# VHH binders against G2/M phase-specific E3 ubiquitin-protein ligase (G2E3): the designs that were tried, part 20

Target 1, 328 residues: G2/M phase-specific E3 ubiquitin-protein ligase (G2E3), of Homo sapiens (Human) (q7l622r371to698)
Amino acid sequence: IWNSALDAFRNRNFNPSYAIEVAYVIENDNFGSEHPGSKQEFLSLLMQHLENSSLFEGSLSKNLSLNSQALKENLYYEAGKMLAISLVHGGPSPGFFSKTLFNCLVYGPENTQPILDDVSDFDVAQIIIRINTATTVADLKSIINECYNYLELIGCLRLITTLSDKYMLVKDILGYHVIQRVHTPFESFKQGLKTLGVLEKIQAYPEAFCSILCHKPESLSAKILSELFTVHTLPDVKALGFWNSYLQAVEDGKSTTTMEDILIFATGCSSIPPAGFKPTPSIECLHVDFPVGNKCNNCLAIPITNTYKEFQENMDFTIRNTLRLEKE
Below, E stands for the ipSAE of ESMFold2; O stands for the ipSAE of OpenDDE; V2 stands for 0.75 times the mean of E and O plus 0.25 times the DockQ between their complexes.

## First folded at step 7 (VHH; framework vhh_gefurulimab)

Design v3 (from n2 with S31Y; at its last look DockQ between E and O 0.58; V2 from the best seeds 0.00; counts 0 for: pae E 9.5 > 2, grease 24.8 > 24.2)
Fold by ESMFold2, look of step 7:
Structure v3 (fold): chain B 328 residues (1-328), chain A 123 residues (1-123)
Amino acid sequence: as target 1 above (328 residues)
Amino acid sequence: EVQLVESGGGLVKPGGSLRLSCAASGFTFSYYAAAWFRQAPGKEREFVSAISSGGYTTYADSVKGRFTISRDNAKNSLYLQMNSLRAEDTAVYYCAASPDLYDWLTEHGYDYWGQGTLVTVSS
């Protein structure tokens, strides 16, 4: 039933109302405890949908957007709530916040200075760049005259007497666009994030939660994955050797398969949850032609082959094709 | 300790290409803007190109259309692809980084600098 609901959800465009309904069931029931792999897969899909939703803007890292319809529908609150529930119930690291959004949550917006990279609106970014790159007071005044209506609208129009006035102007534009413009969405999102005491814990342990919430370029490593999976009690030394060699080849870029692909194949998650996996991930060696990922048990069955080449070919083939079908 | 280390310089004929790299360490490169500057013999250091962490780029007029700046945050690396090289491109090229992007065009806008890599364009 749960799996059937997930399959129907996957086959349609993301709907925040449906996601809210399923997250509510997770919060108020032990259903996910009875089907842990399905719960983890739902939470992974939920985090992906939140990241790509109209509530957030940006390409590398995300800040909140100003979406009037979403405010009317209380969706910023629900997004904060869904994120809090996901964290408490062992969901994957969201990993998409800008440092600026994170700092606003932890230290307050009044203590946070946005940067140009927080601006996803190309026209606004170009205005900031032009102001920043002005070399004379005359150039700066000319740029301000071109942007007069915009600067007046946002309350950033200033008397310019020296070239260094451009720095305060840039600071004011950034503060408006990134922080003041989205104040109401931010407060609503923050209220949702208080669910189950999550916001308070983020504020108490900022270093740990920065690593969980903020966008980072770090990828999973061969060492991390090799240590993640508990070895089955009857190991095949040759197959485990091939497994470790495979992880190293993936890390070295010698396979089209990624560490993320391997983790998704075995667990359904693209990152390691802060609370870890339950059940603990495991690996076993079987006399099979192709690997098997059992997401309900977080178990990866690897093939026993005569050569490493056969091992790698069978791993790459199965993982890529399985994930391709799941993505459709 | 913060380090920026340039590489990929060398001798090249006019019209040729080079790719410069800058390896960053001791800080989270993905949160920094980065830039290339150059200094020809007997001249002041001048701006070449800059890239924000979000991908906004700017170029000096003298290199537009010939040079391409890029970054790979997973490798903590900054790149400069230099095509259609000219004798006037001969210089020591410097990598620079700053968390504050308010002044991209001048060297005072950058906190961290590499030691440089020499590019010589000569027939």
Scores: ipSAE 0.011, ipTM 0.414, lowest interface PAE 9.5, mean pLDDT 80
Fold by OpenDDE, look of step 7:
Structure v3 (fold): chain B 328 residues (1-328), chain A 123 residues (1-123)
Amino acid sequence: as target 1 above (328 residues)
Amino acid sequence: EVQLVESGGGLVKPGGSLRLSCAASGFTFSYYAAAWFRQAPGKEREFVSAISSGGYTTYADSVKGRFTISRDNAKNSLYLQMNSLRAEDTAVYYCAASPDLYDWLTEHGYDYWGQGTLVTVSS
């Protein structure tokens, strides 16, 4: 997905304003048959790849990494561009930006103060902690001597005269490690985000975009999913009742299936995109035993069963197995 | 309204254990560093332990190896497991929250404070 995306986005004929069309090639098809794919699923996978890529570092909240190979390949720019395109074309909320990264984008690196949690490197974090927890000037000097080579390398050596100097030192180390060290990656990434004017929008509406870029989406509820999926055809009253009951059961933890699983099954997304779904998600009642998810049209076909128990079992079985197979 | 509420304090014998809890409300706790401070009778309030939003921890030398600070961001809660308690651990324990860790060893580094919970270690 990543390589295909890169090739597509780097193509001279690619226009980020145009609708994204996704097609899957069946590997075992000698004829190279293409099947239409879900755009939002593609974008979801792409964002997930970015989040877990070597371009970012950290655990829950991430900052840009310093990767020389990625820089040579201009991947930070591409990442920014991909993110911008994803947001505009209905991709999911990334939600993995650190506040520091976000603030750098909105207010500028010069106006951003990083914190210890921005440091993913354990050794660097320990150095900072040791410096910050020094209780005497002698202790502080000792620590500085121990990490002399590192401090010299990053240009943070300074004369220590008072214990309070440790605060400036920590600030300098954080500044270097979190911001200055990744200046080039950041600039490239920022340029990519200018695609379709997304950076400008981020800067103009920081509160709105903070929730999108820095926060994972809220947990899905039965109510949210119930309202999200509209009835497309003549409803089977019983089946719809079972559907609602099932959502409630899932919310209550009475199923191994999660709300996210249901959404993925139907749309290819684990969360509602900021731009919403196109087309609007829908429910269909079919005289089938097992549900059918159509990610291309965001349609969930639910089975018409005689009992709720059968309904639940068939839903759980199909959703879990489908998702499992897709992960392989 | 921002609120930090400590609980779990009480009377314990020397060598005993106690677990303090702090419940945060009114702000995004998961983005804040959190700490425990304590004030013994007739003494100044002192730093006990701190934990960053990401889980980095630090301890005062006096409690190192005996106390463990932890947090549950999903529950907006801070904890202090106190083991091998000593008479000198007797104090009112305060929960505090800070937006950053630049001065997390001092009271000035923290914006929000609880009312405190009394821990008495006595035979």
Scores: ipSAE 0.028, ipTM 0.373, lowest interface PAE 5.9, mean pLDDT 90
ESMFold2 (binder alone), look of step 7: mean pLDDT 86; pTM 0.882

Design v4 (from n2 with L101F; at its last look DockQ between E and O 0.35; V2 from the best seeds 0.00; counts 0 for: pae E 6.4 > 2)
Fold by ESMFold2, look of step 7:
Structure v4 (fold): chain B 328 residues (1-328), chain A 123 residues (1-123)
Amino acid sequence: as target 1 above (328 residues)
Amino acid sequence: EVQLVESGGGLVKPGGSLRLSCAASGFTFSSYAAAWFRQAPGKEREFVSAISSGGYTTYADSVKGRFTISRDNAKNSLYLQMNSLRAEDTAVYYCAASPDFYDWLTEHGYDYWGQGTLVTVSS
């Protein structure tokens, strides 16, 4: 079963049933003791798959999602359990929780104030920003009228008498989207995390567990960028291969270009927003000599070249010169 | 001690570009919203741009399309790329930070402020 689970993970197929079975065996202590190298590899792959699963939302700093099928299949409970088992058995630091998710676990949701960055739905985030930046009661009422059906649906309609009423409206919207919307997933996840007394330890030692569980500011990686961009047009296999090799070369420090430079060139942003980008970033292969970044559409056109060396030179040249002009 | 230190200001011709930087220390910059404000001589301090810890941005109408705010949480730094500068952009530019995401437009919404860096746009 152990070998089967590892093969499934290596083949990029997250299978909750296999993961749950192996985590249950690890909980019993005997299996993992006999295969320590396989245990560490399994736990590492498990944490990676949990972070990128449909149970969590956000680009880098994650909160729980509302996934009705996963809730019916009890996957939030199993995720909490698997995380608890991983921590007890020396697995890698998860490092993907939002501070809000962490504070909900430690101090309770009723004692936690969500922030704008906890909202992973870009359209909802824009609504919050518009409400927060209203400068007159008339502007605020106009924004509310535009979003009336949405606000009524989530139970956040308020009588607007003064401009300061916007602050409670924003607080109510945040509370709904981050906490109320995912209450049942959260309680299920929390129950799973009680496995082996782990939740109790987290609550007793919040500083230590914050450093283990919460997302820290990190530089972008080749993996993150390669997964961020989807193919928009018919792919050129050679050009896409050069693109992935280029990302690896940048990560390895073999180019003057940084991951942030590439992201800025394509999107105008130096980091990935919690909700991701809208429109979704895309990459296309064009018969052009030099790459083109369309920041309005988050689209990166990469050149089709005969050699990787030519590909890298043209990427570095264009990105470097574009960023120099933007800095001047 | 909380500290915000701006740099990158200077003299530039109309149509030129400058990039401002703000180095943060003494607090968890990655969990804070950050902003740029500016104050022209004899005028009230006004909002320029803000960015959440995760990258949501907003801009004053007067700078939209010309200025780009960004941040690097690993380096505890905030940036403002200013392109197509105009004479009316002449001001002292201030870096600000707050955990309070409710009021990005007014200076009352920000707890921490830098000393400012002067940008002068003239022939």
Scores: ipSAE 0.077, ipTM 0.587, lowest interface PAE 6.4, mean pLDDT 81
Fold by OpenDDE, look of step 7:
Structure v4 (fold): chain B 328 residues (1-328), chain A 123 residues (1-123)
Amino acid sequence: as target 1 above (328 residues)
Amino acid sequence: EVQLVESGGGLVKPGGSLRLSCAASGFTFSSYAAAWFRQAPGKEREFVSAISSGGYTTYADSVKGRFTISRDNAKNSLYLQMNSLRAEDTAVYYCAASPDFYDWLTEHGYDYWGQGTLVTVSS
């Protein structure tokens, strides 16, 4: 997905304003046949890749990393561009930005104060903790001496005269490690985000974008999914009843299937994109034994069964197996 | 309403173990640093341990190697596992939360406090 995206987005003929078309190559087809894919699924996978890529560091919330190879390959710019394109074209909420990264984008690095949790490097974090927990000037000086080479390297050495100097030192270390160290990656990333005017929008509407970039989407509920999927065809009342019951059961933890699993099965996305789904998700009742998800049109075909038990079993079986196979 | 509620205190023999819990409500606990403080009779309240929102931990020298601080953000809970308890560990233990991990060693760095739970270590 990543390499394909890079190739596509780097193509001279690529226009980020145009609709994104996704096609999958059929395996073992000597003719190179393709079948249509889901745009939102593609974008979801792409965002997931970005989040877990070496371009970012951290656990839950991510900051930009310093990766020399990535810089050489201009990947930070590409990442920004991809993110911008994803947001405009109906991709999921990334939700993995740290507040610090976000604030740097909106208010500027010079106006951003990083915190200890922005530090993913354990050794650096420990140095900061040790400095911050010093109880005497003598202790502080001792710690500085132990970390002298590191502090000198990063340009944070200073004269210590009072214990309170430790606060400035910590601030300086955090400033360097979290912000200054990744200045070049940040500028490249920022440039990428200018694609389609996304950065400008982020800066103009920081509250709205903070929820999108820095927070994972809210958990899906039975109510949310029930309302999300609309019935367009003549419904089977019994089947729809089973559907609603099933959603409730899933919410209650009575199934191994999750709400996200259901959404992925139907749309290719584990969350509702900020721009919503296009087309709107729909439910169909079919005289089939097992459900069918069509990610391209966001349509979930549910089976018409005689009993709820059968319905649940068939739903769980199909969803779980389908997702498992897709992960392989 | 912001609330921190400690539990798990009690009487324990020297060498024994206790696990304290603190339940947070009314604010986004996962975004806060959290800490344990304690106050012994006739003494000032002192720092015991702290944990950042990201999981970095620190301990007072007096409890290092014996106490373990942890958190469960999904449960909005803070914990303190206390092992090898000593008579000098007798105190009211307080849970506290701070919006940032800057002044975590002092009481002034914390905005929210619990009511405390009594830990008595006695033979």
Scores: ipSAE 0.056, ipTM 0.587, lowest interface PAE 2.0, mean pLDDT 91
ESMFold2 (binder alone), look of step 7: mean pLDDT 87; pTM 0.885

Design v5 (from n2 with L105Y; at its last look DockQ between E and O 0.55; V2 from the best seeds 0.00; counts 0 for: pae E 15.0 > 2)
Fold by ESMFold2, look of step 7:
Structure v5 (fold): chain B 328 residues (1-328), chain A 123 residues (1-123)
Amino acid sequence: as target 1 above (328 residues)
Amino acid sequence: EVQLVESGGGLVKPGGSLRLSCAASGFTFSSYAAAWFRQAPGKEREFVSAISSGGYTTYADSVKGRFTISRDNAKNSLYLQMNSLRAEDTAVYYCAASPDLYDWYTEHGYDYWGQGTLVTVSS
């Protein structure tokens, strides 16, 4: 079952039933200790699928979406459960939650104030901006009249007496759109996160879990990746020098390849798990034309070339084409 | 300690350009709205431009089309590109930030402030 689920994920044939069954096996069995690289790859693919699923919305950091079909299929609960199992079993840091979603989980939605950037719907964001930029009571009333049907629908119509009434209106719109609209998905997701006591731990250690769950600016660096991979076989000083120069060039934006691309190529994961990789990532230098990534063993084989230009060209070519084929 | 530090001010001729920078530290800049205000001698501090954490921008009418606000969250920096400068743009320019975007246009809408950088537009 394990091998067939991995094959489906690698061929972009996601099946919720298979994912649920494999998560159950991981939860109730130590099978992954016999195949640690495969477990890590599955958990990484699972987190990537969750982040990009219709259960979440947002471009950089994610809040829950309202998806009626997913509610009927109990997928918010299963997503919370899969996330909890992944965290307990050494899966990668999800790193895609908005601070608002995180604060709702830790402090409760009633104690959380959403911000404009939590709003992914362009039309709703524009309504909030227009209301907040009103400079007279007359302008505010005109804007409200233009948005009357929306405000009536969400229950935010109010009598406007002074210009400062706009602040409570904006607060109400944000509260509805970000929090109240998705109350049922949120409660279902939260119940799934109770699996193995994970929600309780998140609530007990909010600073630590904020660093794991919440979206952050780019955290992968040339230094981090250079230190992540250990030399596994006979070293080639020139090739390792080119590797370090390549990482610096990628960090400086001088290549179309990203740090994430390199990590996915070598390990199948888009981020470094909190507990680290098992097995430990390694680099070997080979007399080959192009690099090879062995995701089951987290091993990166780099080419021995005569020039840095050749090294960079071969790295960029292979990583770009390999990742594009995996996405198609 | 929360800090906002402006730089890039100076003397420029009318019609010239300057680029102001504001370096933020001691808080999660990427989650905050940020703004530029200015204060000319003998006048009250006035709004220039603001940008939300998600990149939505607004401008005072007096600077629309001439000034461009931007941010680089990876560098915790806020910028103001000022083009076609006029004598009336002479002021001390202040960087401001707030998590709450209830009022973009007034000083009390912002929690954190820099010390300012002087821009002088003169022949």
Scores: ipSAE 0.000, ipTM 0.246, lowest interface PAE 15.0, mean pLDDT 81
Fold by OpenDDE, look of step 7:
Structure v5 (fold): chain B 328 residues (1-328), chain A 123 residues (1-123)
Amino acid sequence: as target 1 above (328 residues)
Amino acid sequence: EVQLVESGGGLVKPGGSLRLSCAASGFTFSSYAAAWFRQAPGKEREFVSAISSGGYTTYADSVKGRFTISRDNAKNSLYLQMNSLRAEDTAVYYCAASPDLYDWYTEHGYDYWGQGTLVTVSS
């Protein structure tokens, strides 16, 4: 997905303003048959890849990494571009930006103060902790001596005269490690985000975008999913009842299936995009034994069964197996 | 209203163990650094341990190897596992939270405080 996306986005004929069309090539088809894919699924997968890529570092919230190969390949720019395109075209909330990264984008690196949690490198973190934990000038000096080569390398050596100097030192180390060190990646990434004017919007509406970029979406609930999927056809009242009961059961942890699983099965996304789904998600009641998810039209066909137990079993079985196969 | 509520204090024998808990409410606890402080009778309040929002931990030298700080963000809770307790560990233990990691080793670095829980280590 990543390579395909890169190739597509780098194509001279690619216009980021145009609708994104996704097609999957059927494996083992000698005719090269294509199957239409879900745009939001594609974008979801792309964002997931991006989040877990070497372009970012950190655990829950992430900053840009320093990757020389990625720089050579201009991947930070591409990542920014991809993110911008995803946001505009109905991709999921990334939600993995650190506040520091976000603040750098909105307010500028010069106006951003990193924190210890921005440091993913254990050794650097330990150095900072040790410096900050020093209780005497002598201790502080000792630590500086132990870390002399590192501090010299990063240009953070300074004369220590008082214990309070440790705060400036820590600030300097954090500044270097989190911001200055990744200046080039950041600038490239920032340029990518200018695609379709997204960076400007981020800067104009920081509160709204902070929620999108720095926070994972709210957990899905039975209520949310129930309201999300609209019934368009003459509904089977019993089936719809089962559906609602099933959602509640899933919420209550009575199923191995999660709300996210259900959403993925139906839409290809594990969360609701900020722009919403297009088309609007829908439920259909079908005289089938097992549910059918159509990610292209965001339609979940639920089975009409005689009992709730059968309904639940069939739902769980199908959703779990489908998702498992897709991960393989 | 912002609230930190400590629990788990009590009387223990030397060498014993206690687990303190702090329940946070009224603010986004997961985004805050949290710490334990303690104040012994007639002494100033002193730093015990801290944990960043990201999980970095630090300890006072006096409790290193014996105490473990942890957090459960889903439960908005902070914990202090205290092992190998000593008489000198007798104090009121306070939970604190800070939005900033700039100075998380001093009491001035923390904006929110609990009322404390008494830990008494005595034979």
Scores: ipSAE 0.013, ipTM 0.340, lowest interface PAE 8.7, mean pLDDT 91
ESMFold2 (binder alone), look of step 7: mean pLDDT 87; pTM 0.887

## First folded at step 8 (VHH; framework vhh_gefurulimab)

Design w1 (from v2 with F102W W104F; at its last look DockQ between E and O 0.67; V2 from the best seeds 0.00; counts 0 for: pae E 6.3 > 2)
Fold by ESMFold2, look of step 8:
Structure w1 (fold): chain B 328 residues (1-328), chain A 123 residues (1-123)
Amino acid sequence: as target 1 above (328 residues)
Amino acid sequence: EVQLVESGGGLVKPGGSLRLSCAASGFTFSSYAAAWFRQAPGKEREFVSAISSGGYTTYADSVKGRFTISRDNAKNSLYLQMNSLRAEDTAVYYCAASPDLWDFLTEHGYDYWGQGTLVTVSS
């Protein structure tokens, strides 16, 4: 059942109705207890779809977007609910929030100062930069006159008497685009996040949840993956050596395969869940030509090869082609 | 220990090119805005170029079209490609970083500074 639901979900754009139905099954602990690897794979796919959905905007880290259709369909509430359910049920770290979105949830939007990088609209960012770089009152007034209609539209026109007025103007523009524009989406998302008491836990333990919710510049390393996978069978020293060299090569950017690709191949997840994997990931060395990922057991079987080049080629080939087929 | 170390300065003829590098350590460079400033002898330190943590760039009018700022977050490095160099570009160039402040034109907008690297443009 899980496999059929996952296949349908993968072959479509994000659909909150289907995601809500599966989240209901997860919340009531149906079939997830019997197949923990499939549950983790679904939650990983769900978080990936949320991150890339029209509900969020930004390239590096995400803030909420203003999507009028999504708001009419209550999708911001459902996104918050799905995230809360995922966290309680051992899903992977979402890892895509901007610090600004996180601070709004913890400290309130009125106590949060957005930054330039929170602005996804290039033209708006350029207006902010021009205002901030003004060095005289005359320059500032000239820039404001060029942007007059825009500033009037967003309600940020103000009387300029000193150069320091530019700082309040920039603050007002940032506040509009990042906070005020998305107030209704934010409140809806926040209400969904209260599911199972999750928002209250985030607010009680902000340091821990910042690590879970916020975008990190580097989330996986060769050391982290090497330590994640437990060797349960009689080790092959040569194959394990090639495995560690492969992880280092991926970390160094010497392969098109990513750390996330390896994790997805072995576990179905693109990130390590806050509660860890169930079952714990393992690695074994087999006399096979190509690696095998058993996502139900989080088990990676690596090939025993004569050379590292052969090992790397077989790993890269299988991981890339397996993940390509799963996305299609 | 937070450290910013500039390199790539030197002597170059007018019209030439140099690439400055700044290696960052002791902090998460990718979450910081970074900038280049310069100071000629007897002059105030002046803004050259800045890049936000998300990649938005700005340039002083005197260098626009000739200089290009860039960053490589994987290497914790900031770069300044300087082309079509002129005698007035002669200065000590400083790398600076801050957690994305709004007023990036002045040295007071930056918390961390390097020691500087000398660029001399002379025939």
Scores: ipSAE 0.094, ipTM 0.605, lowest interface PAE 6.3, mean pLDDT 81
Fold by OpenDDE, look of step 8:
Structure w1 (fold): chain B 328 residues (1-328), chain A 123 residues (1-123)
Amino acid sequence: as target 1 above (328 residues)
Amino acid sequence: EVQLVESGGGLVKPGGSLRLSCAASGFTFSSYAAAWFRQAPGKEREFVSAISSGGYTTYADSVKGRFTISRDNAKNSLYLQMNSLRAEDTAVYYCAASPDLWDFLTEHGYDYWGQGTLVTVSS
């Protein structure tokens, strides 16, 4: 997905304003047959890849990393561009930006104060903690001597005269590690985000975009999914009853299937995109034994069964197995 | 209403172990640094341990190697595993929360406090 995306986005004929079309090539088909894919699934996978890529560092909230190879390949720019395109074309909420990264984008690095939790490097974090927890000038000087080479390298060595000097030292270390160290990656990333005017919108509407970029979406509930999927045709009343019961059971933890699993099965996404789904998700009742998810049209076909037990078993079996196979 | 409620205190013999818990409610605990303080009879309240929102930890020298601070954000809970307890560890233990981990060694760095739980180490 990543390599294909890069190739496509780097193509001279690529226009980010145009609709994105996804097609899968059947590898075992000697004829090279293609079938349509889900745009939202593609964007979801792409965002997931970015989040877990070496371009970012941290656990739940992430900052930009410093990767020389990535810089050479201009991947930070591409990442920014991909994010911008994803947001405009109905991709999921990234939700993994640190507040510091976000503030740098909106208010500028010069107006941003990083915190300890922005540091993903354990050794650097420990140095900062040790400095900050020093109780005497002698202790502080000892710590500085122990990490002398590092402090010298990053240009943070200073004369210590009082214990309060530790606060300025910590501020300087954080400033370097979180902001100055990744200046080049940040500038490239920022340039990418200018695609389709997204950066300008982020800066104009920081509250709205903070929710999208810095916060993971809320957990799905039975109510949310029930309202999300609409019934279009003459419904089987019994089957719809089973569907609602199933959602409640999943919410209550009575199934190994999660709400996210159901959404992925039907739409290819684990969360609802900020722009919503197109087309709107729908439920169909079919005289089949097992459910069918169509990610291209966001349609979940549910089985018509005689008992709820059979319904639940067939739903769980199909959803779990399908997702398992897709992960492989 | 913002609340921090400590539990798990009690009487323990020297060399014994105890686990304290702190339940947070009324605010976004996962975004806060958290800490344990203690106050022995006739003494000032002192720093014991702190954990950042991201999981970085620090300890007072007096408890280093014996105590372990941890958190469960899903449960809005803070923990203190106390091993190899000593008589000098006898105190009321307080849970505290701070928006960030800067001045975490002092009481002024914390916005929210619990009522405390008594730990008595005696033979």
Scores: ipSAE 0.032, ipTM 0.573, lowest interface PAE 2.2, mean pLDDT 91
ESMFold2 (binder alone), look of step 8: mean pLDDT 86; pTM 0.873

